# VHH binders against Probable 2-keto-3-deoxyxylonate dehydratase (xacE): the designs that were tried, part 10

Target 1, 289 residues: Probable 2-keto-3-deoxyxylonate dehydratase (xacE), of Haloferax volcanii (d4gp28)
Amino acid sequence: MHYHQLAVSGERRLTASRDSTTYDLTSADADLRTFGDLARVASIARTSVDRLAAELTEDADVVDDAFVDRHATVPVDAEEIWAAGVTYQISEQAREEESSMPDMYFDVYDADRPEVFFKATPSRTVEPGDAIGVRGDSEWDVPEPELGIVLRRGEIVGYTVGNDVSSRSIEGENPLYLPQAKVYDRCCSIGPCVVTPEDVEDPHELEMSMTIERDGEVIYDDATNTSEMVRSCDELVSYFTRHNTVPELAVILTGTSLVPEQPFDLQEGDHVDITIEGIGTLSNSVTTV

## First folded at step 3 (VHH)

Design s05 (framework vhh_nb_b201)
Fold by ESMFold2-Fast, scan of step 3:
Structure s05 (fold): chain B 289 residues (1-289), chain A 121 residues (1-121)
Amino acid sequence: as target 1 above (289 residues)
Amino acid sequence: QVQLQESGGGLVQAGGSLRLSCAASGFTFSSYAMGWYRQAPGKEREFVATITRGGSTYYADSVKGRFTISRDNAKNTVYLQMNSLKPEDTAVYYCAAEGYFTYYSKAYDYWGQGTQVTVSS
């Protein structure tokens, strides 16, 4: 099932979609308002999220997709969003240009330890349909479309789409500037929904695409597949959770191979759509922060 | 779109000086590190000097103290002042613009067509 979190007239509501029908689960039980609520109850009842949701649909109101789209917020209340990098196959061209690539990137690509870093708090995370940010002091900015792993107490409970918005110019200036290149106002978006593992047979066999529009014209359109990931989702989760304090709800963004090449620069007024097979499309406008 | 055009090469006697210029267009010049490379007869292309976006300079050991790299962002131009030239400095000199490389996107080097510098004995 696809789970959306909504904000409707000051109230939070949780919906579940299956077989082209969307159900307002909060109408069946007023205590179920977030994906976290549903996951907690399923855990206590020793059942799956999808089985619990299916039982609730018998008493739930049906809503249309337009209603969901109008009221959609972040699909999960992640206390922390983390991200991984250097997780996709290095192209043959990049290896041929090996002498021009910083040694540290190849060191990480070939190492046991992956690149994993803190990305966002809820205050920095933008909901579907709202504006992602580019830094006013940055010269080169890009969206980074990524599969997001949704975790409850360190265990995978679902997947979503994420955008690891980044300042490439600040990142490239000095390795010590990575946090400023990655963590800032409106630096991250997740959505549109959470899908459970039962609906994703293999998280490493999903088509991922991104389209960017400027002034009504498509200026970027490309696709990849999560099968290109060299690092597994389980491996990234393992490195995040080991020797760490894990919050109740977290998201790990898994990296990407889809980054627009120079001279592209993400600008205020652009519109970004990221689609992952079986999950959906995360859409954002762009503003300067 | 992107163009790098070198000028200032030529024939000079050992101990002489030349100033190379590279005029850039088609990209945000101030966001790029600019460099000079050379290819001597029968050898591979080698690094000579670079100037970062912030103005820091780095030189190959063979030219340190003799060559000076500088930039003028208002003119979108990088310069290489070459003093105390030696016959071994004879090469085609190439201007390069180097963007910041991150793992997630190609860093591509823009190259000029080159300018010949010949230093006679």
Scores: ipSAE 0.000, ipTM 0.185, lowest interface PAE 14.9, mean pLDDT 86

Design s06 (framework vhh_nb_b201)
Fold by ESMFold2-Fast, scan of step 3:
Structure s06 (fold): chain B 289 residues (1-289), chain A 122 residues (1-122)
Amino acid sequence: as target 1 above (289 residues)
Amino acid sequence: QVQLQESGGGLVQAGGSLRLSCAASGFTFSSYAMGWYRQAPGKEREFVATITRGGSTYYADSVKGRFTISRDNAKNTVYLQMNSLKPEDTAVYYCAAEGYFTYYSDKAYDYWGQGTQVTVSS
């Protein structure tokens, strides 16, 4: 099932979609308003999220997809969003062209310890359909489409689509500027929904694509597959959770190989669509912050 | 400190009834989902029933139609009414609480009682 969180006239509502039908689960149980609420009850009952949702659909109101799209918010209330980098396969040809890549990049790519960093709080996270941010002091910016891992108390409860929006120019100035290149107003988006592990047979065999439009023209269109990840989802979760205090709900963005090359620069008024097989499309406009 | 105290267990003949109670203290009871679990000798702890903050109930297939979970927020107590008891229902019954999560405040936490023995004879 695909789970959306909605805001409707000041009320939060949770919907579940299966076989082209969308159910308002909150109409069946007024205390189940978020994905986190449903995951908590499933944990207490020692059953799956999808099994509980299926039982609720018998008493739930049916809503249209257009209703969901108009009221959709972030699909999970992640207290913290973290991200990973340097996680996708580098071609042998690119590796042989070593002068195009810093020594630091190869050190991390070949190391046991992956790149894992803090990315966003909810105040920095943009909902589907809203504008992601480009820093006013940045000269080169890119969207970074990524599979997101949804965690409850450090355990995988689902997957979503994420965008790790980044200032490549600030990042390139000095390694110590990475936090400013990655963490700022509207620097992250997640959505459109959460899909449970039961519906994602293998998170390492999903097609991921991105298109970027400017002035009505497609200026970027490319695709990859999560099978190109050289770091597993379990490995990234392990490095995030070890020796750390884990929030109730978190998301880890898993990195990407889809990065537009120079002279591309993400600009105000652009439109970004990121699609992951079996999950859906995360759409955002772009604004300057 | 959080405390869950079960009562109402004991010996009962097959076909009989028992009502278990769990008195809660040390947290805002009305904000927590409450559940009952059981463990028979030599077996793993299994889910029996849960009740959400709003009163929605969920049951294990083995007890559905025979057991009823309820709560009294004024008394900070959750109940398990057990009817048509069978020898297979013999187990230690545990009360559990998991909090309503609010995004930037308290986390949900698992709290467990010490258990109460239920023995169903032929």
Scores: ipSAE 0.000, ipTM 0.270, lowest interface PAE 15.9, mean pLDDT 86

Design s14 (from q6d with F101L; framework vhh_nb_b201)
Fold by ESMFold2-Fast, scan of step 3:
Structure s14 (fold): chain B 289 residues (1-289), chain A 123 residues (1-123)
Amino acid sequence: as target 1 above (289 residues)
Amino acid sequence: QVQLQESGGGLVQAGGSLRLSCAASGFTFSSYAMGWYRQAPGKEREFVATITRGGSTYYADSVKGRFTISRDNAKNTVYLQMNSLKPEDTAVYYCAAEGYLTYYSKDSAYDYWGQGTQVTVSS
C-alpha cells in the first residue's frame, strides 16, 4: 500500500492507496493521523502495517486522487533525515573529478565504513510540491535523486523518494565544508508517499529517473537503477543505528548516480521530478535561500 | 522506576466474567499506548487487546465482542473487562506499555511489561 499524510483545514489525516482506490484511514480511526501512528499500533498489535490498514479500509471513507494531491504533506514525520554518499560507481567518479581531494572518495568506496551523514530536520525539509532551496552563497548546485529508507526505531518500515539537494561548489572546496554543503534551509525533500516493504519486492532492483524543467523546457532527463548501488540498504541502516541513539522515525537517503554534469547549475524557477518504480514521483520547484 | 502491576485474576467458571486492572507508575501514562497479552502453558505469548493514547481500541479475533479494554488516565490504570469466558481463555495475562518516543537507544527496551496475573476458567 501507498501511504500519504494530508493537512486538511489544520487537521492531519492519513490515507492508504491500493488497487487504484484511496482510503481515508483517519475516518475509520481518529487516532490514526500519521504514518507513525499506524506503524506504532501495528507494532503493538503484532501485525504488519498493511494488514492493519486493510482492516481499516472496510470502515474508511474513499477519497479521490485530486483531494490527496491538493492536501499532501511529507509522508512521514522523520525527526532526522540522514544520507549516504559514494554508494554508486558513477557517483564516485563524478565526485572525484570535481573535488579538490579525489583520493578520499576511492578510499571510502573501498572501505567497510560507508559515507553516512546528517542531512535534515523537519524545519529544513520541504513537502511535495513546495520549493527546494539552493544556497545564495553557492556557485554550483545539483538535485540528488535517491531512494529513501523509512525507519521506525531503527527497523525498516518502508521506502520513499528523496532529494539530497547539495552545493557541489562548497563541498568541493574542503571536506570540512560537507555539513554546510548538505545542511541548510530547504535542503531536502521527501515524498510523495511511504510504500511498505511488501510492495517493494527488492529495493536494489528499482528504476529511478529524474527530469528537470527550466522555462517550460526539459533540460535534464536521465535514469538509473538501484541495482547499481554497491552498498546495501541493510548495511547503511546498520551503520546509522550502531553505537547511536536514533529517532522514533528517521529516513536514510541512499545516494545516487544521477548527478547532472557541469556546467549544469540548479536555478531558481527550475522544476524537478524524481520517479522511483513502485513508489511514485516527488515534484518540487526551486528557490534561493 | 517504571512499573506495571496487574491485578484481578483468579478462578472463574465458564460463562463468567473477570475485570483485570494494570496500575502504571514511573512514566507519563497518557503518552503511552497500553495493551494486554496472554500466555497459556506451553504456548507463545499472544496479543489480546490494545488502547491508543486517544482511546481507540483493537482486539484479537478470538476475544472480539467478549473483551473490552479501557483506560483511566487520571488513575494511570488500564482495564480489561472479560465477559463470556471460555476454558481456552486460561492463561497468564500481561500488561504492556509502548511509548510515543522521540528517540530510543538500541540498548534500551522501549516496551514495558508487568509480571502477569493468572486467569483460570473451569469447564
Scores: ipSAE 0.528, ipTM 0.811, lowest interface PAE 2.3, mean pLDDT 90

Design s19 (from q6d with S56R; framework vhh_nb_b201)
Fold by ESMFold2-Fast, scan of step 3:
Structure s19 (fold): chain B 289 residues (1-289), chain A 123 residues (1-123)
Amino acid sequence: as target 1 above (289 residues)
Amino acid sequence: QVQLQESGGGLVQAGGSLRLSCAASGFTFSSYAMGWYRQAPGKEREFVATITRGGRTYYADSVKGRFTISRDNAKNTVYLQMNSLKPEDTAVYYCAAEGYFTYYSKDSAYDYWGQGTQVTVSS
């Protein structure tokens, strides 16, 4: 099942979609308004999220997909979003080109410890359909399409699509500027929904694609597969949770190989669509912050 | 210290009723979800019922319509009213509390369990 969180006339609602039908689970139980609420009850009841949702659909109102799209917000209330980098396969040719890759990328690629960093708070994360940000002081910006891992108390409860919007120019100035290159207003988006592990056969066998439109024309269109990840989802979760205090709900963005090449620069007015097989499409416009 | 103490168990004939109580201390009771679980010999602990901080209740399919969970925040007590008891309901019944927190340290305890109370239903 695909779970969406909605904001309708100041009220939060949780929906579940299966096949061609979408159910308003909050109509069946007024205490279940967020994915976190559903996941908590499923945990307490020692059942799966999907089994609990299936029982609730018997008493739930049916709603139109257009209604969901109109009212959709972020699909999970993650207190923190973290991200991983240098997680996708690097070719033998790329390893031998000194000018194309910094030495530190190869060091991390070959190391036991992956690159894992803090990405966003709810105040920096934009909902599906809203505008992601490019920094006013940045000269080169890119979207980064990524599989997102949804965690409750450090355990995987689902997956989503994410966009790790980044300033490549600030990042390139100095390694110490990575936090400013990665964390800023509207620097992240997640959505459109959360899909439970039961509906994702293997998170390392998913097609992921991105298109970017400017002035009504497609200027970028490419795809990859999560099978190119050389780090497992479980490994990234392990490094995030070890020796740490974790939020009730968190998302880890898993990295990407889809980064538009120069002279591409993400600009105000662009439109970005990211699709992951079995999950859906995360769509955002672009604004300057 | 956190403590959950069950009471009200005992022997009852099939078709009879029992009311279990769980007295809680050492934490802010009204901020926790409370639940009942049971374990028969040779079986793993099984979910029975839960009541959220807001008073919503959820039940295992095997007990729906027969059991009712409730709470009294003034007395820091959760109850399980068990009606139409069956021999299959014979088990040790455990009270549990689940905390609601924004952050969790790995390997820290945020959930609490009582010692259990025996319920025996004769045919």
Scores: ipSAE 0.409, ipTM 0.726, lowest interface PAE 2.7, mean pLDDT 89

Design s20 (from q6d with R53S S56R; framework vhh_nb_b201)
Fold by ESMFold2-Fast, scan of step 3:
Structure s20 (fold): chain B 289 residues (1-289), chain A 123 residues (1-123)
Amino acid sequence: as target 1 above (289 residues)
Amino acid sequence: QVQLQESGGGLVQAGGSLRLSCAASGFTFSSYAMGWYRQAPGKEREFVATITSGGRTYYADSVKGRFTISRDNAKNTVYLQMNSLKPEDTAVYYCAAEGYFTYYSKDSAYDYWGQGTQVTVSS
């Protein structure tokens, strides 16, 4: 099932979609307003999120998909969003062209320890349809489309689409500037929904695409597949959770191979669409922060 | 120290009724979802019923219409009213509590369980 969190006239609502029908679960149980609420009840009932949602659909109101799209917000209230990098296959040609990648990149690619870093709090994360940010002090910015892993208490409960918006110019100045290049106002978006593992049987076999529009023209259009990930979702979760205290709800963005190359620079007024097979499309405009 | 103590089990004839109680201490009871589970000899533990902090109830299909879960926040107690009991309901019944915490560590327990109370339904 696909789960959306909505904001409707100041109220939070949770919907579940399957087989072209969308149900307002909050109409069946007023205490279930977020994906986290549903996941907690499923946990104590020793059942799956999808089984509990299916039972609730018997008493739930049906809503149309246009209503969901108009009111969609972040699909999960993650206290923390983390991200991974250097997780996708490096071609033999790229390895032979040493100048295309820093030495530290190859060191991480070949190492046991992956690149995992803190990305965002809710205050820095924007919802579907809202504006992602580019730093006013940055000279080169890019969107980074990524599969997001949704965790409850460190365990995988679903997947979403994410955007690890980054300042490549600040990142390139010095490794110690990575936090400033990655963490700032509106630096991240997730959505449009959470999809449970039942609907994503293999998270390493999903098509992922991104388009970027400027002044009504498509200026970027490319695709990859999560099968190109050389790091597993389980491995990334393991490194995030080990030796750590984790929030009840978290998201880990899993990296990408889809990064527009120079001279591309993400600019105010651009529009970014990221689509992952079986999940949906995360759409955002761009503003300067 | 968190404690959950079940009571009210016993022997009853098929078609009879029992009311189980679970007294809770050591945590903010009203903020926790409370549940009942059971385990019959040679079988895995199974879900019976849960009640959320807001009072919404959920039941296993095998007990719907026969069992009622309720809570009394003033007494820090959750109840399971069992009616129309069947021999198949024979099991040790466990009380459980699940809280909401903003942060969790890998080696910590955030769910609590009681010691169990035996229910035996004779034919």
Scores: ipSAE 0.271, ipTM 0.654, lowest interface PAE 4.7, mean pLDDT 89

Design s21 (from q6d with T52S R53S S56K; framework vhh_nb_b201)
Fold by ESMFold2-Fast, scan of step 3:
Structure s21 (fold): chain B 289 residues (1-289), chain A 123 residues (1-123)
Amino acid sequence: as target 1 above (289 residues)
Amino acid sequence: QVQLQESGGGLVQAGGSLRLSCAASGFTFSSYAMGWYRQAPGKEREFVATISSGGKTYYADSVKGRFTISRDNAKNTVYLQMNSLKPEDTAVYYCAAEGYFTYYSKDSAYDYWGQGTQVTVSS
């Protein structure tokens, strides 16, 4: 099932989509307004999220897909969003062409410990259809399309699409500036929905694509597959959760190989669409913060 | 009682512009999403544009880039600015107020519609 969280005139609603039909689960039980509510009840009842949702659809109102698209917000209330980097396969040819890369890149790529960093709070996270941010003090910015892992108490409960928007120029000035390059207003987007593991046959066999439009023209269009990921989802979750305080709900963005090459620079007014097979399309405009 | 009154329709030549207005009463306008729908002769009613209580906008692919939806909460009015009009935009345009359903109040604003305003685009 695909789960959307909606904001409709100040009220939150949770929908579930199955077999081309979308159900307003909040209409079946007014206490179920978020994905977190549904996941909590499923846990207490010792059942799966999808099984509980299927039972609720018997009493739920049907809504049209256009209504869901118009009112969609972040699909999960993640208290913290974290991200991983240097997680995708590179060829020997690519290594040779990028021989000037910092030594630390190859050290991390081959190491047991992956790059995992804090990315966003809810106040920095942009909903589908809203504007992601580029820093006013940045000279080179990129979108980073990524598979997002949705966690409840450190356990995988679903997947989503994410955008790890980044200042490459600030990052490139000094490694100590990584937090400022990665964490700022509107630096992250997730959506459009959460898909449970039952609907994602294998999170390491999903096509991921991104298009960027500027002034009505497509200026970037490329794709990869999560099979190129050399780090497993379970491994990234393990490094995030070990020796750490784990919030009730979190998202880990898993990295990407899709980053537009120089001299590309993300600009105010651009439009970014990121699509992951079996999940959907996360769409955002761009603004300067 | 919810009331929605559209205005601003009329006859215009292809390539021209019109601005539709919808004046709302009987509910807390600022808390509701507002939308525009249209129905051409012999066709089903189709979505055109919507604006949430927070100002988030969505458009049908056929009007994206040409139409702009906006709202004025002080006047309880939603607008549709229609530019670069085409003969295929000819339809009756309806204003709709979209709220929420709660078990406490049992209110839903899905069914709140205006009477419509005719837009005719000649070639």
Scores: ipSAE 0.000, ipTM 0.180, lowest interface PAE 17.4, mean pLDDT 86

Design s24 (from q6d with T50A; framework vhh_nb_b201)
Fold by ESMFold2-Fast, scan of step 3:
Structure s24 (fold): chain B 289 residues (1-289), chain A 123 residues (1-123)
Amino acid sequence: as target 1 above (289 residues)
Amino acid sequence: QVQLQESGGGLVQAGGSLRLSCAASGFTFSSYAMGWYRQAPGKEREFVAAITRGGSTYYADSVKGRFTISRDNAKNTVYLQMNSLKPEDTAVYYCAAEGYFTYYSKDSAYDYWGQGTQVTVSS
């Protein structure tokens, strides 16, 4: 099932979609207002999220997709969003063409330990349809479309789409500036929904695409497949959770190979659409922060 | 000190009724979801019933319509009313509590279990 979290007149509601029908689960059980609420109850009842949701649909109101789109918020209340980098395949030809690439990138690509870093809090994360940010002090910015892993107490409970918006110019100035290049106002978006593992046969066999529009024209359009990830989702989760205290709900963005090349620079007024097979499309406009 | 203490178990004839109680202490009871689980000899511990902090209830298929879970936050107690008991309901019944937290540590106990109470249903 696909789960959306809504904000309707100051009230939170949780919906579940299956077979082209969307159900308002909160209408069946007023205690279930967030994906986290549903996941906790499923855990307590020793059942799957989808099985519990299916039982609730028998008493739930049906809503239309336009209503969901108008009221959609972030699909999960992740206290922390983390991200991984250098996770996608680098070809022999790319290695030859990028002979000037810093040794540290190849060191991480070939290493047992992946690049994993803190990305965002809820205060820095924007909802579907809202504006992602580019820093006013940045000279070169890019969107980074990624598969997101949704975790409850360090265990995978679903997947979503994410955007690891980044300042490439600040990142390029000094390795110590990575946090400032990655963490800032409106630096991240996730959505449009959470899809459970039961509906994602293999998270490493999903088409991922991104389009960017400027002044009504498509200026970027490319695709990849999560099969190009050289790191497994389980491996990234393992490195995040080991030796750590983790939030009840977290998201890990898994990296990407879809980064627009120079002279592209993300600009205020641009529109970014990221689609992952079986999950959906995360759409955001762009503003300067 | 966190403690969950079950009571009300015993021997009862098939078709009879029994009411189990679980008294909680040492934590903010009203912030926890409460559940009942059971374990018969030679079997794994299985879910019976749960009640959320807001009062929504969930049941295993085997007990739906026969068992009712309820809570009294003023008394820090959760109850399991068992009606139409069957010999296959014979088991040790355990009370459990699961909190609603913002952060989780794998080396810390956030979930609590009672010591169990025996229920025996004779044919």
Scores: ipSAE 0.537, ipTM 0.818, lowest interface PAE 2.3, mean pLDDT 89

